# VH-VL binders against q9uuj3r425to622: the designs that were tried, part 16

Target 1, 198 residues: q9uuj3r425to622
Amino acid sequence: SSLTEDNLIVSLVPKILAYLLDAYSYERDEEVLSCVWTTEVPLKDAFDLKSVLRKTDNVESVLNACVEKYTLSSITCSLRLCLLEFPDSLIRSSFYDYFKAIYTTYTDFEDLDHRLYSIKKCLLHLHSTPLHILEEIIRHLSAYAISIRMKDGQIRHLAKIISPCVLRPPDDLNIIPVEDTHPTLLVIDLINEFENLF
Key: E = the ipSAE of ESMFold2; O = the ipSAE of OpenDDE; V2 = 0.75 times the mean of E and O plus 0.25 times the DockQ between their complexes.

## First folded at step 7 (VH-VL)

Design q3 (framework fv_refanezumab; at its last look DockQ between E and O 0.10; V2 from the best seeds 0.00; counts 0 for: pae E 11.0 > 2, placed apart)
Fold by ESMFold2, look of step 7:
Order: structure tokens, then sequence, then C-alpha cells
Structure q3 (fold): chain C 198 residues (1-198), chain A 122 residues (1-122), chain B 112 residues (1-112)
């Protein structure tokens, strides 16, 4: 139930992503820009910002004030917290083992087309809300990675940080077993192949 | 004012091909996915798949992979359904339908074309 | 994947009387985050394409007469026509859009 929340996560995420896209154009420190999504921030700061964003009449005004009080990484962390509170991962957790099988069977670059086919089949079965949010986030991350010319290792790190939002096991802990790499590999394919998938 | 206008009915022999057009007007074509729906004579509605009108990326329901191709010409706000190697069982009315959701997919179909009857007979 | 089953397959109702059509989904179409039921109802009059009547289970599309109403939640839904008119003769379809769209088999409504 979300009866106590003022703003729906489905409305908030696109507004935050639009703000971030604009904000990247004004950030001149290349090191700061390259770590916006991966820099750890105090979780209290991210929770406080999320709480304010859920209650505000004007998301842009709050985020503009965030530049003065919090960092861009606080904003991205706040967004990730919103996504982790979502009732399930963006790709339903019932697909967890489906993708585990795919990413253990079709492991090399020649298998990419089959992995993409498998992803497209999964997208057919997602509820429209998580599908829309997934598309918006992956569009944003793909554009961000391209704009700063991320290397493969940086893309993997970004994908690992985002993966709990995208695909988690069917349980209440919001965690991915450390031995399972397929959620990270899935997010890498989503980012790198956005134009082919959406 | 929002409209989808489809091409006229077709009479074809088995083994031929057909291309059905669906021209959109009165809205921003690339903001809404386009669904294709089949209705065999006297039967219910069957979702064939959809195409992302922004990227041109089609998605097909399981029964429609192979002989069915969705495509676009965004310069004239038109979606196409091509069916190759026509069979008698392809005889149906084919509808295009706009996805209901504005900036994101809801899989609801708020605006429908008038339908195109494709008849396949020997 | 999500199977939509309508009942009855057909019904005949006298002019001015209430018509009731049921739709059952094999899985819940209530999305817990926004508390909306992702269910639509369509009317297909003879010789015409389907027309959207109801979305989110109970919200009437613009221009739809107020005698049409939708209700229900989760897996069980109902379309009600409070006072049947001659122009309401049609086949009615429910459709879920919680995931990959699927339609019910249709319910033919006739005048008794």
Amino acid sequence: as target 1 above (198 residues)
Amino acid sequence: QVQLVQSGSELKKPGASVKVSCKASGYTFTYYAMNWVRQAPGQGLEWMGWINTNTGNPTYADDFTGRFVFSLDTSVSTAYLQISSLKAEDTAVYYCARDYGGEYYYYGMDVWGQGTLVTVSS
Amino acid sequence: DIVMTQSPDSLAVSLGERATINCKSSQSVLYSWDNKNYLAWYQQKPGQPPKLLIYWASTRESGVPDRFSGSGSGTDFTLTISSLQAEDVAVYYCQQYYSTPTFGQGTKLEIK
C-alpha cells in the first residue's frame, strides 16, 4: 500500500531524471561528473531528500536547493532509494532465474542477439509502470555513459550499483547474492543496447 | 481529431504478400506505440504485437514471429503490417490501435483504425 | 499469459433494463504501488472497430454515456449498463494491460 505517500514514485523518477540530465550540462568537474551515480553519500542525506521530494509541490525547486545543500550524488542515491522501495524490482523478481539461466548459457559476444531476444520477451510481460520507469532510467544511463565516454569497467561498476533496482531475487531483503552476476550483466546489456531494446 | 486511417480491403491468393498501412493524424505519432490486433471472422480480438514509434523497434506476440513484419514511415506518420506467404487462416480484419499511455506504455488502446479485411482464398 | 475470462458468453436484456457482464483475470491486475486496476472495457458494434469505454477498471472514457460503469478489483470485474438502449447492442471485451495485453473472449449483448 502507498496510502501515506504524497508523490507516486512513477511521477517522481522521470522528474528527477530530467533534472539530472540538465544538471550534467552545467557540471564542469569531469571527475565529479563521472562518479555522480557511484559516489557513496550519507544515507541519511538521501533519505531526507527522498522524504522532501515525496511531499513537495515543486520537484525542481527542491532539487535546485539540493545543489546548495546536497550533491548530485545525493540526488541519484535518493532516486535509487525510491526504486528500492518499489514493491518489486523493475524487472519482476519472478524473472530472476530466467535471466540466471540465460546469462550462464549465452555468455559471449556472439550470443548477444539471443540475450537481446530474451530481454525483449521479458519486456512483454512487465507491467507498464515498471517498464516505463526501466526505459527512462536505461535511456538516461545510456546517454550519460556515452556523454562521458565510460570505459567497460566503469559501465560494469554503474551496472552493479543499479542492478538491485532492476532485478532482485523474490524475497524481502532487496539484496542480490554476491555470487550472482547476471543482474549486473543484464544491466550492462540494457545500457549498451538501449536502442535495440526499447 | 485523433484518427488512424487504414488502407482498403485486400483479396489475395495463398502464398502472396500484403502490406496494410495505418496513417495517424491529430497527435504526435512518435509519442505513442502502435499495436496491431487481428480478428478472424466471427472471432474475438487477438493482440499481434506492437512497434515503438520512436525507435522503430517491433515486438511480436509468440504466434506472430516470422511472416509478420511491423514497420514505420515516421515522415508521414504511418505504421505498416506486412504479411508474407499468406495462408487461408490469415483471413481476418487487421486493426492498428494507438497505445493509451501518453509518455509511457499502458497497453490500453484508445484509438483504433477502421480495420483492413484481408481475405485469402484459392 | 494473463487469461481473461468473460461471463456470460452472450446475454439478452430488455430495453431499459440492467445488463451485467463479468470478467475474471487469472492473476491480479491491481498494481499495488498506484492502487489502480489495469483493466479496460471495449464495445464493438456490428461492422465497427472496438471502442474504448472504461479504463482503470472504473474510469469512463470521454464521451461514453453515464449508463456505462465499471467496477471490481484484483481479479474480478464487472461492466454494468444501467438502462439498456437499442444502440448498446454490441460485443463487449475486457482487456488487461497490467502486462502483455490480453482480451476476454467477448460477450454478445442482444435485446430480448
Scores: ipSAE 0.005, ipTM 0.545, lowest interface PAE 11.0, mean pLDDT 85
Fold by OpenDDE, look of step 7:
Structure q3 (fold): chain C 198 residues (1-198), chain A 122 residues (1-122), chain B 112 residues (1-112)
Amino acid sequence: as target 1 above (198 residues)
Amino acid sequence: QVQLVQSGSELKKPGASVKVSCKASGYTFTYYAMNWVRQAPGQGLEWMGWINTNTGNPTYADDFTGRFVFSLDTSVSTAYLQISSLKAEDTAVYYCARDYGGEYYYYGMDVWGQGTLVTVSS
Amino acid sequence: DIVMTQSPDSLAVSLGERATINCKSSQSVLYSWDNKNYLAWYQQKPGQPPKLLIYWASTRESGVPDRFSGSGSGTDFTLTISSLQAEDVAVYYCQQYYSTPTFGQGTKLEIK
């Protein structure tokens, strides 16, 4: 049952992202467009939308019908919620310590090549499904960041928001959710260096 | 050819220290994690831990913390295992093994050293 | 840690006959996200280091003869040698690498 749900989400993610790309083109308010992923929305709205999206064969029609009730930020939040329901992060949580070591050692700009190498090695270990989803999400975010001319601070904020979907600590470590910057840094590199990594 | 060559057999007294070397050749040393595995005489295999050959960051199994230290000399493509305060129970063959999947263990260990016998006797 | 238990501890098989070694894990080593079993089989001949035979439960390492095969999923796994050869005399180990790597206790395979 979990596999069927996962498959549904796998098919849903690209469709939602495609819808968002189209929506960006029609959004005339630059302020709204700049914070589509970072604006907080009522969780109830995001959960309701998620539930509807999981039951439909026509994602675009549902999203179009919901435009009056839900914002673009509600859509992105719903997407994140879907990703968080996966049995693991897109990058397996077993890599958490791996990346912790990488980003504690290679902190300088000059160390970018080492980080990219490490990321690439990790990506080679991922199954096609999570890898595909990760690629689609990062591609989308990279393009989005470029389109709205995001500054470094904005990219960091975006990375912080999406990082729990990309890399989580392992459950067995009982890591108190202390603001760990390593997943955020990873997502920053993924976004900034998309063309070099994928 | 890809190979791992370990240092020779060691005979030590209790309380002494030993350092086993594992020299890699035939491949890029920093592209693959290095594992250490212990095998007591007539016993099975025990995973001791691994070391990231890029960062030098070691990870130890729970039973191998404290007296066991992994280190690297990347300039000569060599990994080291140091055991301090040796005990009779440390008598074993110690293997270095390259991770099949690369820097992080995922596929198993595809290349092994020939092993180093460490004997601890009074 | 995940405990690996092999059976039998020792096995004698005639030349040309099938040899079967079982391995059980204390918990599933099947990762639901990629649907792969994080299990390997190793062969260790007397006086030699272990050699990787199978990974992902059923994938043969390069250079490994076709008579070796791995099967199973979740917590139960099997290594099969379809036709035992003299050079197959060894101790065989299963290993999980789903979490912190752990080995089975080993199975000694001899010729009957």
Scores: ipSAE 0.022, ipTM 0.609, lowest interface PAE 4.2, mean pLDDT 88
ESMFold2 (binder alone), look of step 7: mean pLDDT 92; pTM 0.945

## First folded at step 8 (VH-VL; framework fv_acimtamig)

Design r1 (at its last look DockQ between E and O 0.03; V2 from the best seeds 0.00; counts 0 for: pae O 3.4 > 2, placed apart)
Fold by OpenDDE, look of step 8:
Structure r1 (fold): chain C 198 residues (1-198), chain A 123 residues (1-123), chain B 106 residues (1-106)
Amino acid sequence: as target 1 above (198 residues)
Amino acid sequence: QVQLVQSGAEVKKPGESLKVSCKASGYTFTSYYMHWVRQAPGQGLEWMGIINPSGGLTSYAQKFQGRVTMTRDTSTSTVYMELSSLRSEDTAVYYCARDLESYDSSGPYFDYWGQGTLVTVSS
Amino acid sequence: SYVLTQPSSVSVAPGQTATISCGGHNIGSKSVHWYQQRPGQSPVLVIYDDSDRPSGIPERFSGSNSGNTATLTISGTQAMDEADYYCQVWDYDTVVFGGGTKLTVL
């Protein structure tokens, strides 16, 4: 069933993130490490890996066995693909307009506190499972960003890539925005202000 | 097996604070929200609030705003609920309840409950 | 505030079907969950998402939700089913419980 499949994916997310966290410590190439989430990879590789991961109960073992075959970027791409297969984004699409309103109203730096308050309030209306996964992902990305000393531009790029997983418009579940939209801005805030929001 | 074990019964005076603990085991503690629900003697269930897996995000029922604080200790897999400025009306059994992970659920529901902690507030 | 309304009590003979209602404005658009609470015990989830049954809960427990009323049905009611039953929903940022129904098995 769809529910079973979704639950399986949900269970994979923390395991994949844990593996990535460990893998970061072994990566000696700073350039590679700095673009693990942003490097483009062949979709075939990502899909193949996703298929393999969905068939195993031991994600770590599989990923370890495939180290020579799949790059870290392939892993992150596979994770994103899994998330995009959800019936909805981690934040329900019904909140799309709400966040749009937040970022329309609070556009200045001086409005950060109000914006964060509104964001936090909205997060409290989310379902437990999606919010949990969101928290894990943002936690991971926040820590990652800090560890590699990401600049604002890098964080923005990262946010653009991950935002379709976080918040989708109701009618376009698979659209990757080219421009900075409120979902991207939201993810930026989530990453930068993780400690204040989670 | 999932277990939620709460701290023992307490007797308090008006104006004091209570702090109940809920130790979780048998599952990934950092993956589930926790709720607190209380029940006055002979009365129904009353929702108090929710705390996210990290403990950084909480939401409380309006009735308890300003008096209740929920916290988590990941190292001990324990959730805490503190209620201040106690009144006689706060006499109740307090429950911690795990929020079941369900993607398609329209809201939280509780698959596991603690055994309850009786707190009696009397002058 | 959102309010859930339950009958205070329901009585049923052993082997008969017990029905407990939970009324709420447009409750059919919400997911309703049900809990059983025996005297001196913690609540136990018996139905979630209107009609889904957790593992370990007997098949005689079923649920439905439409319009303004959710219903918990217990077929072939047994003595052990005597308990308080609570419906529960999520309303924005708040969990809401019904007032509870005492089921008596005569």
Scores: ipSAE 0.032, ipTM 0.662, lowest interface PAE 3.4, mean pLDDT 89
Fold by ESMFold2, look of step 8:
Structure r1 (fold): chain C 198 residues (1-198), chain A 123 residues (1-123), chain B 106 residues (1-106)
Amino acid sequence: as target 1 above (198 residues)
Amino acid sequence: QVQLVQSGAEVKKPGESLKVSCKASGYTFTSYYMHWVRQAPGQGLEWMGIINPSGGLTSYAQKFQGRVTMTRDTSTSTVYMELSSLRSEDTAVYYCARDLESYDSSGPYFDYWGQGTLVTVSS
Amino acid sequence: SYVLTQPSSVSVAPGQTATISCGGHNIGSKSVHWYQQRPGQSPVLVIYDDSDRPSGIPERFSGSNSGNTATLTISGTQAMDEADYYCQVWDYDTVVFGGGTKLTVL
């Protein structure tokens, strides 16, 4: 993606993530906190908030004004919608089959170093803007998972929810859609191994 | 009986790396996050980081970012902490300490500690 | 970057009450845990979640936490209580220890 097309999202994502980080400290309900990124929200609420966020240069003021109307899960959903509108996934869709092959071949614990090497090679070839956004998202999710000591099942669910933002199949009209799990497995590795990858 | 047994004392030179092991027994290894804490001679406790042994999720204290790596081997129920580019101020006793089984908003706190591993870094 | 501040030392006479403070910005909103460490030994948890005692810890150990100060209190202090004491919190994704307090029983 080009620097011009990325500038809107580059400024918005870190501000939303900073707001969420601060807001987590106010949430005392353990079940609510554990599901901030995974709770289903009315799509209307997420789209409405997304529309307002894209038009403002003061994200914190908008989010503070909307707190009673919108939940933390509405904010995370709106963020995901913004990322889905990005012209390509954060890891270019041309890597879709590359990672399918990696996660079909290298599935064991002994293969982790090979998967990490392959991921790191891919990251070195990303444009700076999607790489920066990916790093900020994964940094936030890794810290969030640590903050509540997520179990593996919770991390898998989180990874599934975020995976379409990270790696989507190419838009090719001659390809039959195939539901694959490797984007989720990739995001699991990104979260678990953030410190080693970035 | 919960036990955390660490590797033996080591002597290192500046610029080398250290790697301490912590073997867990008496509980389900993958159900509990593990922490590493060090203590320089005559000094206080200093947290280094945390690892989830089941999936390998890690987070490191900012002071050690870029020098510390925490890994695990689920087949031997062992957690490892590696610290690179050693300096004389890295001379310390290194401890592993077990977190809680499930998320608890009051935690973490550590009721089980390894015996400690003295690592001496000198010229 | 959250900081916990403890006095470096506290001295009490045997049988008297020892009070060890742990200062932190808005620490009353956090759960505070306390460890005892004798020379050459691993730390031992003596108080968790501000005021709870693990099994095997004498009732004379108690804790409180409000405002900007958490306190470990040892009533009827005995010679065996002479040790270093650390407070600890969890700050989002980071464990923070206080600098430690040496308790001397004279």
Scores: ipSAE 0.733, ipTM 0.885, lowest interface PAE 1.0, mean pLDDT 88
ESMFold2 (binder alone), look of step 8: mean pLDDT 93; pTM 0.953

Design r2 (at its last look DockQ between E and O 0.02; V2 from the best seeds 0.00; counts 0 for: pae O 10.0 > 2, placed apart)
Fold by OpenDDE, look of step 8:
Structure r2 (fold): chain C 198 residues (1-198), chain A 123 residues (1-123), chain B 106 residues (1-106)
Amino acid sequence: as target 1 above (198 residues)
Amino acid sequence: QVQLVQSGAEVKKPGESLKVSCKASGYTFTSYYMHWVRQAPGQGLEWMGIINPSGGLTSYAQKFQGRVTMTRDTSTSTVYMELSSLRSEDTAVYYCARDLEYWDSSGPYFDYWGQGTLVTVSS
Amino acid sequence: SYVLTQPSSVSVAPGQTATISCGGHNIGSYSVHWYQQRPGQSPVLVIYDDSDRPSGIPERFSGSNSGNTATLTISGTQAMDEADYYCQVWDYDTVVFGGGTKLTVL
């Protein structure tokens, strides 16, 4: 089942991201565009869309057919739900403590290079398939952040929303961070330093 | 059956660059890390670096930092290793080696190797 | 840098047991892997994770690791086992190889 889910995510995530990228170019409302990933949507809509996406062999066709029914935020929320239902986070939860150690060791601004070095070293040896998906997601978010000129606070907010998909604590798949945790900090670094890490 | 087929032998001059290719088949190319290891004539094995499945992440041995570049082409299932500013000491057989996911184990090890590519650097 | 030390050569008569050592500071805390390299050929994994044997490798190959020494043992050594053998570990961010041991079958 885990392998099957992995295959589904591998096929689904890039297609959704590609669709979003294209959709950004057509969005004329700057306010909508600036909060595509952070806007709250009815969970029912997101779940419904997720169900449809998981059963389709043609993601693009489904999304195109649903453009009038679902917002961009519904799409991103559906994607997050898919990832959250995955048996584990993109980075295996077994690495939770490793990244915790990195962020407890390198906390100062002057430690950025060392922190990034350590992160990169860890990333090199993570599970192959999830890492690839991680890279695609972070690439997308990094580019998106740049395109709408996200401020630090906005990036942090985005990171908080995405972090449960990226790195979960062991044996707890449903943690929603209330404060800045090392998973959030990790995603911030991944977004801000994409070019250095990937 | 896993196969790693490398490019042919090369003769280079000092200061030039080499680029060796490693074409993989018989497995899911995007699921495995790849390493490069070289061996000078009559000498032991020397690790050069590692590249992740996507090709976005690399790590090189300190000795080769600034001179080596590893890349991947998913469309052709090929890994590349480029070494610049060649010296006579770079004369060696260069191997690509597949890594089984090492964090699930206790360290990286190489279950399949290419046939090797001899690169001779001479004036 | 972490260093693995192997004897330069080991000799054994056919049918006898060959033992190749790999020394390293607290090597027992590492996972040690072994490779066989016949003349003119690519290395072949013969032992991984200290003592696990890949499919296709004869049962006469075994490995152990404790303290400061990892050991590759070849029981009932055959002529075809004549080769160079390398131990290997991962240290921090680097793959480390031993210097290699030439096994001669007399």
Scores: ipSAE 0.008, ipTM 0.554, lowest interface PAE 10.0, mean pLDDT 88
Fold by ESMFold2, look of step 8:
Structure r2 (fold): chain C 198 residues (1-198), chain A 123 residues (1-123), chain B 106 residues (1-106)
Amino acid sequence: as target 1 above (198 residues)
Amino acid sequence: QVQLVQSGAEVKKPGESLKVSCKASGYTFTSYYMHWVRQAPGQGLEWMGIINPSGGLTSYAQKFQGRVTMTRDTSTSTVYMELSSLRSEDTAVYYCARDLEYWDSSGPYFDYWGQGTLVTVSS
Amino acid sequence: SYVLTQPSSVSVAPGQTATISCGGHNIGSYSVHWYQQRPGQSPVLVIYDDSDRPSGIPERFSGSNSGNTATLTISGTQAMDEADYYCQVWDYDTVVFGGGTKLTVL
């Protein structure tokens, strides 16, 4: 499936994010709330929920009916699995080595303006569907990070978890080599600089 | 001891920009989010936004979206707030206020404030 | 968009108890914080997390929060308590202040 041709995923992302936003307001366990996107869940649970979500046009009803069965982390994991099933990452994989060069050369805060310029140029060349999905996800994660005043290490961990959805190498495996940190660094900048980028 | 020292009072014309600094001392600067709050003469407190000095994460109140920019310089332990396209309604005392070191369900609340910076916008 | 409502002013006789309300939809589910501000000065935190007092704040300051109303209570009110008082919550990613209440000790 292509991002431009999967109308179900286009409608799913905003609905899942809206559900999570409402659910955050009811979670009083600080440790649970801080790890909603990063807590490991049984893969079976995430795949099962993904399968149900792809078959419905009423996401809130399904999630409400399954509250006792699925955690918030199962929901975030299912969303990530949906995005990983796309043949390409949200930022086109042809940018993989481009950003590797950027984040190898411009590593410090003093270089932020150059990195932001590079990101803005890339965003101008994305198709409208992946751009919209990316913006919605980063808006949500930026607000979520603010809501619990995430520390730098928490933002880095969150960015690492989401990075395969955002930028992957152009190959059949869609695997980020362990030595490559630039996809994580890119997502850190997207989250931290959302107000300037979108 | 913990101190937040802001830049001095300013007089501006409509259409100009203001930039207020807030220098922190007595604690680990990058461990605490910083907020900006303003107060027009005779009016209440109005939240403007928040910045994480470590990574630069920001969020702005809807009213100021597009006009406000918050930045920091970790080498001088200083946070900045810039407000562009000034209007007479932007005449106010501008405060920085320190968040908690760690989030909990009760926060944020502000036990340390800067002394305030009066900015007057008039033609 | 979340709104906190305070009365514009409250007057009490010296030695009496002053109560300052902060109204908001389901405010009892929030943690409410209170600030005192004297003319020309920065705000000072007097109550946090509904009812806790910072070090140095007199015991005559107390707070409560339930339902749709949070309340700051000052017992044995003194002339030095004349100030503006603000309630504040955190609403997901936004700080919200009440409009402020001027306390006058007659």
Scores: ipSAE 0.636, ipTM 0.858, lowest interface PAE 1.8, mean pLDDT 89
ESMFold2 (binder alone), look of step 8: mean pLDDT 93; pTM 0.953

Design r3 (at its last look DockQ between E and O 0.02; V2 from the best seeds 0.00; counts 0 for: pae E 16.0 > 2, placed apart)
Fold by ESMFold2, look of step 8:
Structure r3 (fold): chain C 198 residues (1-198), chain A 123 residues (1-123), chain B 106 residues (1-106)
Amino acid sequence: as target 1 above (198 residues)
Amino acid sequence: QVQLVQSGAEVKKPGESLKVSCKASGYTFTSYYMHWVRQAPGQGLEWMGIINPSGGFTSYAQKFQGRVTMTRDTSTSTVYMELSSLRSEDTAVYYCARDLEYYDSSGPYFDYWGQGTLVTVSS
Amino acid sequence: SYVLTQPSSVSVAPGQTATISCGGHNIGSYSVHWYQQRPGQSPVLVIYDDSDRPSGIPERFSGSNSGNTATLTISGTQAMDEADYYCQVWDYDTVVFGGGTKLTVL
């Protein structure tokens, strides 16, 4: 994708998150609301919506015009697809093994401050664009988790779904090996400790 | 038994900050969300925000966004609410209130309340 | 923002049934909770999820919620029921209280 197209995707993230935040207040189906970020959607629908969103300068108008067709889960899936198309994860993939070591060494609640220090150090070295996107996504997810009173297991599931956008190994497959849990654990700490980290 | 014990009454001047504590006992502190609610003299209940003691997630009422900070200390099972840039209309009784166990999706509703902390803001 | 409307006061004779209303647009789609606050005391939950009573709340307290109105009903009203009563809902990530109703038993 061109630099102009990448800049358009970067500007879309805050607008999509603002739309979702407003849309949560209109969704009265508690089961739908609790699974917005985790419900599987037909991949074609998510790709189609992503393509439309990348071509518009008015995200809210597009989403409002097609409310019955584009479920909230289609919107979250489209956002994740946009982030996966970046050449690297939001936290540079060169940090992949760094955080693997952190989350195998500092595993307990009493080690939280050591993990947070390691995360803050990493955040200082991110380019301003991926750092801003990361902060906006984690702010949104932290508020969302509060609003639906997520349990720890639900937070872990959400973190697993989001983790490929946040931290991936340095390869072209954009996947995390199933046995590697540290990207999920990192996202759990980002969500749980947002105010301490950002 | 479940108890929520708040810090004592305070007198503050306009422009200062207040910080009220709420110490929980008799239950698993990190399994329940905690809220702060205030009540000005002769007035109704006003919700200020929510904190998840597990990890410290917060969400604040729009009226208080930018002035309120809620924190917790899991080692002492204590929640704190700090309100900055005080004005005379911030004079109120401040309550902490326990939400349901977080696996209960029918809430929030508040089954236990602290005794309240009177904060008076006067010049 | 979502608004809950309560009458400022309700008066009943001892032994009569008191009804306290809580009005809101489509409030029937929310779970409504009710609190009693006696003078100088913290609020106490008396009804949750429209109609359920916590342990220790007398059966004379009941609740209903339909359409645009939720109602707290107190049968056989006693002098000790004289208090302020608040309804409450959760509107997404915001707790909303009604303005409160003072129940007077005379």
Scores: ipSAE 0.000, ipTM 0.500, lowest interface PAE 16.0, mean pLDDT 85
Fold by OpenDDE, look of step 8:
Structure r3 (fold): chain C 198 residues (1-198), chain A 123 residues (1-123), chain B 106 residues (1-106)
Amino acid sequence: as target 1 above (198 residues)
Amino acid sequence: QVQLVQSGAEVKKPGESLKVSCKASGYTFTSYYMHWVRQAPGQGLEWMGIINPSGGFTSYAQKFQGRVTMTRDTSTSTVYMELSSLRSEDTAVYYCARDLEYYDSSGPYFDYWGQGTLVTVSS
Amino acid sequence: SYVLTQPSSVSVAPGQTATISCGGHNIGSYSVHWYQQRPGQSPVLVIYDDSDRPSGIPERFSGSNSGNTATLTISGTQAMDEADYYCQVWDYDTVVFGGGTKLTVL
């Protein structure tokens, strides 16, 4: 069951990202473009779209047909919902404490190289499939951030939104996220240092 | 049909280097990490290191840092492990092992192993 | 460094249940994998992610992991099950093996 779900996401995520990338080029409103991932949308809309996307063999056709019905933010939210429904995050929750240790140990600017090296070591132990999906998502977000000239605060906000998909704590259902968690810091590094980490 | 075929047994002298090859077939070579594990005679399994699918990144056990080098050739679907400054204690069977890609896995584990390569280091 | 502790040997009569333990501090928070190694052969994965069984591995093989001990259980042990068994985890940046357990089928 989980394997089937994983396969679906592996197929779905790249297609959604590709669609978004194309959609960015047609967006005329700079304000809309700058907050595609951070704008709040009705959960019902995102859920409905997610349901449709899970049942289709042609993601692109569905998204094209829904352009007038769903905003870009609805699409990104739907993607996040899909990822959150996984039994685990892209980076397995068993790595949570290891990444926590990394960010506890390397907190200074001078430690950037060491931190990145340690992150690479951890990422190296991920399976190819989840690592691939992670890489695609981070690649997309990194490019997006650059294209709209995101500031540090914007990247942080984006990272906060994405981090639950990237790395969850064990038994995350019982944990209230803190504002500045190491998963958020990890995603910030992944976005800012994409070329160095992937 | 996954197969990992390693190079033949070798006899080395102290101070020399060994290089073992592992040719992979029956799967997408560029999609899987590869590990190296050795086993001294009558002893347990000892992890040596890991190499990513592209070969662009490696991580080695601390014990072998500075002496071990792992590489891979996509064109031939072959992974290599080189160990330098050999000692008698390096006498062992060396295995390549494929890292499985199940998404729900919480860490690396090895679903396929090479047949092993015996390397004997003696004066 | 993280250490996994296994008994050096376990003996069982044919048809009986063999139990091999793997001890480690808070090992229950890790994913434990098990390998079988027959004499003169390469290791074979028999259990992954604590309790999952690869295709081709008999149902008599099962695994569990909680607290400080992971366990490999072989029900209805057969002569062919005589082998060395190793538990394995990943700790930070290192793959860690147990010392191995020799299972003898009497």
Scores: ipSAE 0.012, ipTM 0.548, lowest interface PAE 9.1, mean pLDDT 88
ESMFold2 (binder alone), look of step 8: mean pLDDT 93; pTM 0.952

